# VHH binders against DNA replication and repair protein RecF (recF): the designs that were tried, part 35

Target 1, 363 residues: DNA replication and repair protein RecF (recF), of Pseudoalteromonas atlantica (q15zz5)
Amino acid sequence: MKLDSVQIRNLRNLQHVTFKPSHGVNFILGINGSGKSSILEAIHYLGFGRSFRTSKHKNVIQNEQESFTVFCECLEDSTTQRLGLSRSINDTVSVSINGIKGNKVSDLVSLLPVQIFTPQSSDILLGAPKLRRKYIDWCLFHVEHSFLTCSNAYSRLLKHNNALCRKQQVGYANPQRVYWTDLLAQYGSELTEFRNAMMTRLIPLITSNLAQFLPEFCVEISYYRGWEKGLELNEALTKSADRDYKNGYISVGPHKADVRFKISGKPAQEVLSRGQLRMLVAALQLATTQCLMSYTQKTCIFLLDDVGAELDAAKREVFIDRLLESNTQLFVTAIEEHQLEFIDKYQNKKMFHVEHGQVREES
Short names: E, the ipSAE of ESMFold2; O, the ipSAE of OpenDDE; V2, 0.75 times the mean of E and O plus 0.25 times the DockQ between their complexes.

## First folded at step 19 (VHH; framework vhh_podentamig1)

Design x2 (from w6 with T105V; at its last look DockQ between E and O 0.71; V2 from the best seeds 0.00; counts 0 for: pae E 2.2 > 2, unsure alone 61.8 < 65, SAP .682 > .668)
Fold by OpenDDE, look of step 19:
Structure x2 (fold): chain B 363 residues (1-363), chain A 121 residues (1-121)
Amino acid sequence: as target 1 above (363 residues)
Amino acid sequence: EVQLVESGGGLVQPGRSLTLSCAASGFTFNEYDYSWYRQAPGKQRELVALIYGGSTLYADSVKGRFTISRDNAKNSIYLQMNSLRPEDTALYYCAAETIDWFSGVESTDYWGQGTQVTVSS
């Protein structure tokens, strides 16, 4: 779905903002601190139920307010969808879908695929494997309906099995432990199958994107599923059981999975410059957008924060063009107008100016 | 204030049924998964039943006898226990847990104080 209207209340310096974005590209111009990133943050809440800037919702709520609200109207199949999310200072959340309250955040986010490119996006490559798992899982969440159930089951079982590992008094041969481990293996295998399938789809797209974004390098992409090759997950769990019980956690499984990027046999993050890493990340995110469109016909909302700082002019234009080719609704923030010199080439665009928490559409 | 309050425990004869209830408050009920745990004297706490979304999981020892359910309107979780056995005697705990499926945020777990179930002839 594409956002047709957005309303923001009491989010940081945004007291009351309403705007109607273009279904194409939306440029948001303003000085530092004007509220540009807050607008993106509001949209991010609709897509994730959380901020990309902080884990504390209370810090996102405007001072002296009890809650913030983000509301949007979307058009899908000639029907208007009304979606709303509110977070309170007491850390409660309220989700509204077409006037019905009490929905889960996951219900809301399932309707609005959102991605964001920020200065921190390079952490996908520089950070822990978990971030790369999240990369895959985002795509799975929006493409595979049964993924969430499987993933949740595995997560819960993992938590339980970890707890069992910490309980030293119960031997591995305990029938109850065997029972829970078998379940973990079952759901873990299923989760891994999802990820394998998704990676099979993503790798060609990523590779294709890299040919344009980073042609000077040959990037090898591989998926590590989280346990030894040639073994079933239940076998791997059995093999590691003594170690796991000693350490107090399950050491094998899809929760240990990783996506690996190598150049000439070395980790990509050791070879690539900061700018080149950004291009790799851009290629990754573009690939998920492409995948989403190809398999679901859903449109992705893409947020590009401070594009002038993150990408050079040539790369910015290429990235924006490629995203738009994937039928994305794009929001791009910039500090200065000269950073957006190529804007005139886009027909389906809107320009917004942000000043002191107010948003004005440029006519 | 976050609260989980268990009720419904008591003394019953083998073969009888009990329904435990857990009333939740102080957090967004629908955003959590819920579970029942039990701890028998001299034993470790064990997972009895789990409800995540619309799905359930059970310990092998209670499978077919116990049913976990939730009522979102009442912010309550239930454990229907049928065909009770002496080995089901334990302090039963209700737990609320969150799953981070997108941001990697650590899950928050809340626990009740427990309700005693005693199965004896």
Scores: ipSAE 0.787, ipTM 0.901, lowest interface PAE 0.9, mean pLDDT 92
Fold by ESMFold2, look of step 19:
Structure x2 (fold): chain B 363 residues (1-363), chain A 121 residues (1-121)
Amino acid sequence: as target 1 above (363 residues)
Amino acid sequence: EVQLVESGGGLVQPGRSLTLSCAASGFTFNEYDYSWYRQAPGKQRELVALIYGGSTLYADSVKGRFTISRDNAKNSIYLQMNSLRPEDTALYYCAAETIDWFSGVESTDYWGQGTQVTVSS
């Protein structure tokens, strides 16, 4: 579903901001420090329950305020849905869905698929495998309704099994440790099945997008499940048990999985320039957007922060065009109007100007 | 600030039932997963039951006899303990834990003070 209106209160320099975005593309223009990234941060909170800029929610609350609030109205089947999120200085969270309190953050974020492209988005490729696992898992979360339950069970069992390893390391063995490890293997195998199926869907889409964005490269895309080929997960856990007890953690399983990108046998991040890495990331995020549309018919809200710094003019236009083809509601920030000289082609668009934490729609 | 207060423990005969309660305050109840742990004198604390989302997991030793549940309106967690055995004698703790979905940060753990369950003739 797409945002009809957004209200932001006490978020960074945004004291009280209300605006009504287009269902198509929304251009947010302002100098650095004006508040344009904070508008994206507010929308990001609706789709993730957290900031893309900080892990500390209290740092997002405006000075001398006790909380921030983000509220939106969305259209679904000709009826308005009302969604809200608030976080306080004591780090409590409140979620409202159509006036009903007591909802989980996961209930809210499942309704509003959000993706973001920022200057830091290359971290998907340059960073730890966890970021690449989150890439797959974001898509699974929105496409497979039973994925969240399986993923949460695995995470809880992993935490418990790691604690058992640490206790055994210092001589306190739990007599039920095999039982708990077998449960870990059960859920880990199921999680791996979800991820294998998702990668089968994503790889052709990524490859197709790369033919347009990086035509001079043949990128090999593979999925490492997190343990050696030829073993069931239970067998792998048994094989690593002595090492895991000695080290105090579980060393094999889907929590060790990765997506690997190679060019002529070398890691892509060692071959590609910074600009080329950004194009690979764009291809990845377009693929998850395409997958979401194909399997769920859900709209994605896509946030492009500082688009002029990350993509040249021709590539910006292509990326935006491909996102709009996937029934995406776009929010694009830019510093200068000349970075948006191509916008006349878009019929369903709005322009917003941001200055000192205030937002004005261009008439 | 955060409190987990267990109640409902006591002395019971083998084969009988007991219901433990845990009242939670000082945090957003719905965002946490809940568990019961127990610790017998001279033994390590062991996990008894977990409730997370709409699902539950149980230790093998209590499966089929114990049921964990939650009441979001009362910010409370329960452990129904049936067919009690002398081996179930322990101090029972309620715990609240969170994991960030799709996040790698460690969860925050909160613990109650415990309630004693003694199963003897």
Scores: ipSAE 0.536, ipTM 0.828, lowest interface PAE 2.2, mean pLDDT 87
ESMFold2 (binder alone), look of step 19: mean pLDDT 79; pTM 0.784

Design x3 (from w6 with T105R; at its last look DockQ between E and O 0.64; V2 from the best seeds 0.00; counts 0 for: pae E 3.4 > 2)
Fold by OpenDDE, look of step 19:
Structure x3 (fold): chain B 363 residues (1-363), chain A 121 residues (1-121)
Amino acid sequence: as target 1 above (363 residues)
Amino acid sequence: EVQLVESGGGLVQPGRSLTLSCAASGFTFNEYDYSWYRQAPGKQRELVALIYGGSTLYADSVKGRFTISRDNAKNSIYLQMNSLRPEDTALYYCAAETIDWFSGRESTDYWGQGTQVTVSS
């Protein structure tokens, strides 16, 4: 699904903004503080239900306002979809789909695959394994319909089982514990199967992308499922039971899964420069867009923030080209026009200027 | 103000049925998962039933007897308890939980004060 129109109200310095993006690439120019990142943030809300900049919705609401609203019209199969999200100061959320209110955020985000590349995107490699799980799970969320149910079940069961671990008075042999652990194993195994399948799809794509983005390196990609090889999850849970009860949490399972990137046997983040890490991340995100297109025929909305700062000129162009080849609707922010000298080659493009929270389309 | 208010508890004979209700207010009802917990005298609090989206999970001890449901229009959660047994005697709590689908992060955000269920001859 591609955005045909976007309306933003009371989001940071964006009081009332309306624009019609190209289904191809949209360049957003503006000085620092102009609101260009806020535009991306608005779109990000449609795809995630949250900001990429802050965990506090109240900080995104324009000063002295009670709420912000992001609304879009999208075309899918010759039908216009109307999607809206509002967040209030009290952290309540309202989602509207085709005029119907009361929908869940997950219902909205399922309709709009969004990805973002920012300066912080390198954290997927530098940060905790959770970020790499999120990488896989984003793709699963949009590709596998049953993923969400499975993932939610596992998360809830994990929470419960963790609570049981903290209750020292209940022996491991307690039938109730066995029951809940078995359920955890069941859903955990299913979740792991989803992730394994997804990784099988992503790894070739990533590798292919890396051949172009980082040809000087051979990156080994592996998936750690979160427990010992050769064991079923129920066996692993049993094996770790004493430790888990001692520590007060389940120590094995898909919640401990990780994607590992190695170069010559070393973690990639220890070998690669900052710029090279960014290229690796670009390869990862491109792979998910490729995967999405291949398996769902859905289009991804891709947000590229401050492209001039994140990628060199040659890599910027390559990355944008490859994203567009994957039928993405692309939004690219930049501070200066010279950072976008290559834009003339794109036929399906629009240029927007942002100044003091106002958006103007360049004719 | 966020509130979860349980109701419907009472004294019943074994084999009878009882329906508990939990009324939620002060937050976006649809964005949460809900659960019923119970705590019997001298025992630890235990999960009884969970509803996440359209799916449910039950404790083994209540499976087939208890049914958890939600009414989004009424911002309410219910626990239908059939074939009650003396061992079902407990203080029953309603809980609201949120989850991040992308990160897997979950938390129990809100709890009710509980409603007493006593099953006795």
Scores: ipSAE 0.787, ipTM 0.904, lowest interface PAE 0.9, mean pLDDT 92
Fold by ESMFold2, look of step 19:
Structure x3 (fold): chain B 363 residues (1-363), chain A 121 residues (1-121)
Amino acid sequence: as target 1 above (363 residues)
Amino acid sequence: EVQLVESGGGLVQPGRSLTLSCAASGFTFNEYDYSWYRQAPGKQRELVALIYGGSTLYADSVKGRFTISRDNAKNSIYLQMNSLRPEDTALYYCAAETIDWFSGRESTDYWGQGTQVTVSS
């Protein structure tokens, strides 16, 4: 869905902000500290239920306020929807969908596929495997309706099985432990099937994008499912049971999965410069955007924070062009208008100026 | 102040039924998944039933006899226990759980104080 209007209350220095974005590209100009990243943070909350800047929701609430709210009106196939999210001092979340409260955060975020490109986005490559699993799972969440239920079941069973490993009094061969481990294997196998299918869709898209963004490199992309090749998951869990019991946790399964990027046998993050890593991330995020469009016809909302610092001039224009070709609604922040010298070519665009937490649309 | 308060336990004859309830307060009810655990004297605390999304999971020993359900309007979780057996005798606990996944929601465990179920003639 594309945003028709956005209302933000009491989020950082944004006391009350209302604006009507273009369905195409929206350029948000302002000096550091003016509030431009906080506008992206508000939209990010609608698509993720959390901030990209902090894990502490109370730090996002404007001083002396009890909560912040983000409200939007969205277009979906010519039908308008009204969506809202608030976070309170006590970390309570409230979600409203078309006037109905009591919704789950997952209900809201499923309606608004949001992606963000920031200096921290290189963490997909530099960080722990969990970040690369989240990359796959973002696509699955939006593409495959059964994914969330399966993923939640696996996580609950994993937590329970880890607790049973820590209670060493009963032993790893106890029928009770075997029963719960067999259920873990069932859901873990299903989760792995989802992820294998998704990687089959993503790898060609990533490879195609890399030919454009990093033509100098041949990036090998592989998926490690989280246990040894040639075994079913139940077999792998049985094989690791003695170790898992002694160590107090389940050591094999889709919670150990990873996506690996290699150049000439070395991890790509050991070969690529910081600028080249940003290009790899751009290729990854384009691929998930393309996948979403191809399999669901959903529009993606894409946030580009501080575009002038993240991408060189040629790459800024190409990245924006490729995102717009994928039916994406864009929000791009920049400090200086000349960092966006190519903007005249876009017909469906709006410019916003941010100063002291206030937003003004350029006429 | 987060609370889970179990009720509905008691002494019951074998073959009869009981319904346990758990009233939740102090947190956003709909953001959590819920479970029932039990602990018999001298035994480990055991997962009995779990309700998550639109699905349920049961321990092998209670499958077909017990049903977990939730009422979002009343912020309450229930365990319908049919065909009770002496081995079902235990202290039954309600738990609220969430997981850290895609949205970054932190996993937390909240536990009730328990309600005693005794199955005996």
Scores: ipSAE 0.392, ipTM 0.759, lowest interface PAE 3.4, mean pLDDT 86
ESMFold2 (binder alone), look of step 19: mean pLDDT 81; pTM 0.807

Design x4 (from w6 with T28I; at its last look DockQ between E and O 0.61; V2 from the best seeds 0.00; counts 0 for: pae E 5.1 > 2, SAP .757 > .668)
Fold by ESMFold2, look of step 19:
Structure x4 (fold): chain B 363 residues (1-363), chain A 121 residues (1-121)
Amino acid sequence: as target 1 above (363 residues)
Amino acid sequence: EVQLVESGGGLVQPGRSLTLSCAASGFIFNEYDYSWYRQAPGKQRELVALIYGGSTLYADSVKGRFTISRDNAKNSIYLQMNSLRPEDTALYYCAAETIDWFSGTESTDYWGQGTQVTVSS
């Protein structure tokens, strides 16, 4: 879905902001501290239920306020939806869908596929495998309706099985431990099937995008499922059981999965410069956007924070062009107008100026 | 304040049925998934049943005999226990947690005080 209007209350320095974005590309200009990243953070909350800048929701609430609220009207085909999210100082969340309260955050975020590219997005490549699993899982969440239920079941079974390992470690065996481990294997295998299928779709798209962003490299992309090749997951869990009981946690399974990027047999992050890593991330995120459109016909809302610092001028334009080809609604922040000189070629665009937490649309 | 209050426990003969209820208050009921646990005398607390989204999971020892359900309108969770056995004797707890994939809230466990189920002749 594409945003027709956005209303933000009491989020950081944004006391009350209302604006009507273009369905194409939206350029948000302002100096650091003006509120431009906070506008992206508001939209990010609608698509993720959380901030991209902090894990502490109370730090996002404007000083002296008890909550913040983000509201939007959005278009899907010919139907307008009214969506809202509020978080309070006591860390409660409220989700509104078409005037009805009490919805799950997952109900809201499933309606609004949002992606973001920030100075920290290279953490997908440089950080822990959890971040690369989240990359796959974002796409699965939006294209596979059964994914969330399976992923939640696996997570709860994993929590339970880890607790059983810790009890066994101190001498308290559960007589049903094999039953719980077999259930973990069943859901873990299903989760792995989802991820394998998604990687099969993503790798060709990533490879195609890399020909444009990093033509001098051949990046080998593979998926490590989280246990040794040639075993079913239940066999792997049986093989690791004594070690897992000794250590107090389950050491094999899709919670240990990773996506590996190699150049000439070496990890790509050991070969690529910082700027080249950003181009690899751009290729990755373009691929999930392309996959979403191709598989589901859904449109993505894409947030580009501080575009002038993240990509050189030629790559900025190419990235935005490729996102727009995927029927994406873009929100791009920049500090200086000269960083956006290429924008005159876009017909469906709006410019917004942000000063002291206030937003003004440029005519 | 988050509260989970169990009820419906009691003394029952083997082979009979009992329904446990858990009333939830002090949070948004639909944001959480729910489970029943039990703790027999001298034993550790064990998971009995879990309801999440549109799906359920059961411990092997109760599968086919127990049914977990939820009523979102009444903010209540139920455990229908059929064909009860003496080994089902335990203090039964209702629990709530969130494992929303996109939630920024860490998973938290909330527990009731428990309701005693005793199965004896």
Scores: ipSAE 0.177, ipTM 0.652, lowest interface PAE 5.1, mean pLDDT 85
Fold by OpenDDE, look of step 19:
Structure x4 (fold): chain B 363 residues (1-363), chain A 121 residues (1-121)
Amino acid sequence: as target 1 above (363 residues)
Amino acid sequence: EVQLVESGGGLVQPGRSLTLSCAASGFIFNEYDYSWYRQAPGKQRELVALIYGGSTLYADSVKGRFTISRDNAKNSIYLQMNSLRPEDTALYYCAAETIDWFSGTESTDYWGQGTQVTVSS
């Protein structure tokens, strides 16, 4: 599903913005502080229910306003989908799907696969394993219909089991404890199967992309599922039970999973420069868009923020081309027009100028 | 102000049924998952049932006897308790929690004050 129209109200310096993006590539030009990143942020809310810039929604609301609203119209199967999200200063969220209010954020985001490439995107490699789990799970969320149910079940069970671990009076041999642990193992195993399958799909794509983006390196990609090899999850949970109860949390399972990137036996983040890490991340994100397209025929909305700062000229063009080949709807921000000198080759494109929170389409 | 208010508890004989209700206010009802907990005298609080989206989970001790449900229009959660037993005697709590799946942030939990269920001959 691609965006046909976008309306933004009271989001940072964007008081009232309406634009109709191209289904291909959309270039957004503006000086620093003009609001170009805020436009991406608005779209990001539709795809994630949150900002990529801040965890505080109140800071995204325009000054002296009670809420911001992002609304879009999309075309899918010859029908127009109307999607809206509003956040208020009290941190409440309202979601509207085709005029129906009261939907969950997950309902909205399931309809709009969105990805973003920013300077912070390198954190997927530099940060905690959770970020790499999120990388896999994003793809699963949009590709596997039953993933969300499984993931939610596991999360709830994990929370409960952690709580049990903190209760010193409940012995491991307690039948109730065993029951909940078994359920955790069941859903955890299922979740792991999803992730394994997804990684099997992603690794070849990533590797292929890296051949172009980082040909000078051989990157080894591996998936750690979160517990010892050779054991079933229930066995692993049993094995760690004493420790877990002592520590007050479950220490094994898919919530401890990780994706590892190695070059010559060393972590990639220790070997690669900042620019090279960005290329690795680009390869990763491209792979998920490719995967999404291949398995669901869904289109990904891809947000590329400040492309001139993040990628050199040659890599910018390659990355954009490859994304478009995966039928993405692309939004690319830039500060200077010369950073987009190659845009003439794209037939399905629009240019937008952002100034003082206003958006103007270039004719 | 966030509120969870339980009701429907009381004294019943074994084998009877009760329906507990939990009315939620002060937050967006549909953004949360809900659960019932109970605490018997001298025992720790235990999870009885939870509902997440359209799915449910139950403690082994109540499976087949208890049913958790939600009514979004009424911002309410229910626990239908059938075939009650003396061991079901406890203070029952409803809880609301949300997990931001995308950010991985910690869940926000809200608790009611509880409603007493006593099963006795």
Scores: ipSAE 0.308, ipTM 0.735, lowest interface PAE 2.1, mean pLDDT 91
ESMFold2 (binder alone), look of step 19: mean pLDDT 81; pTM 0.808

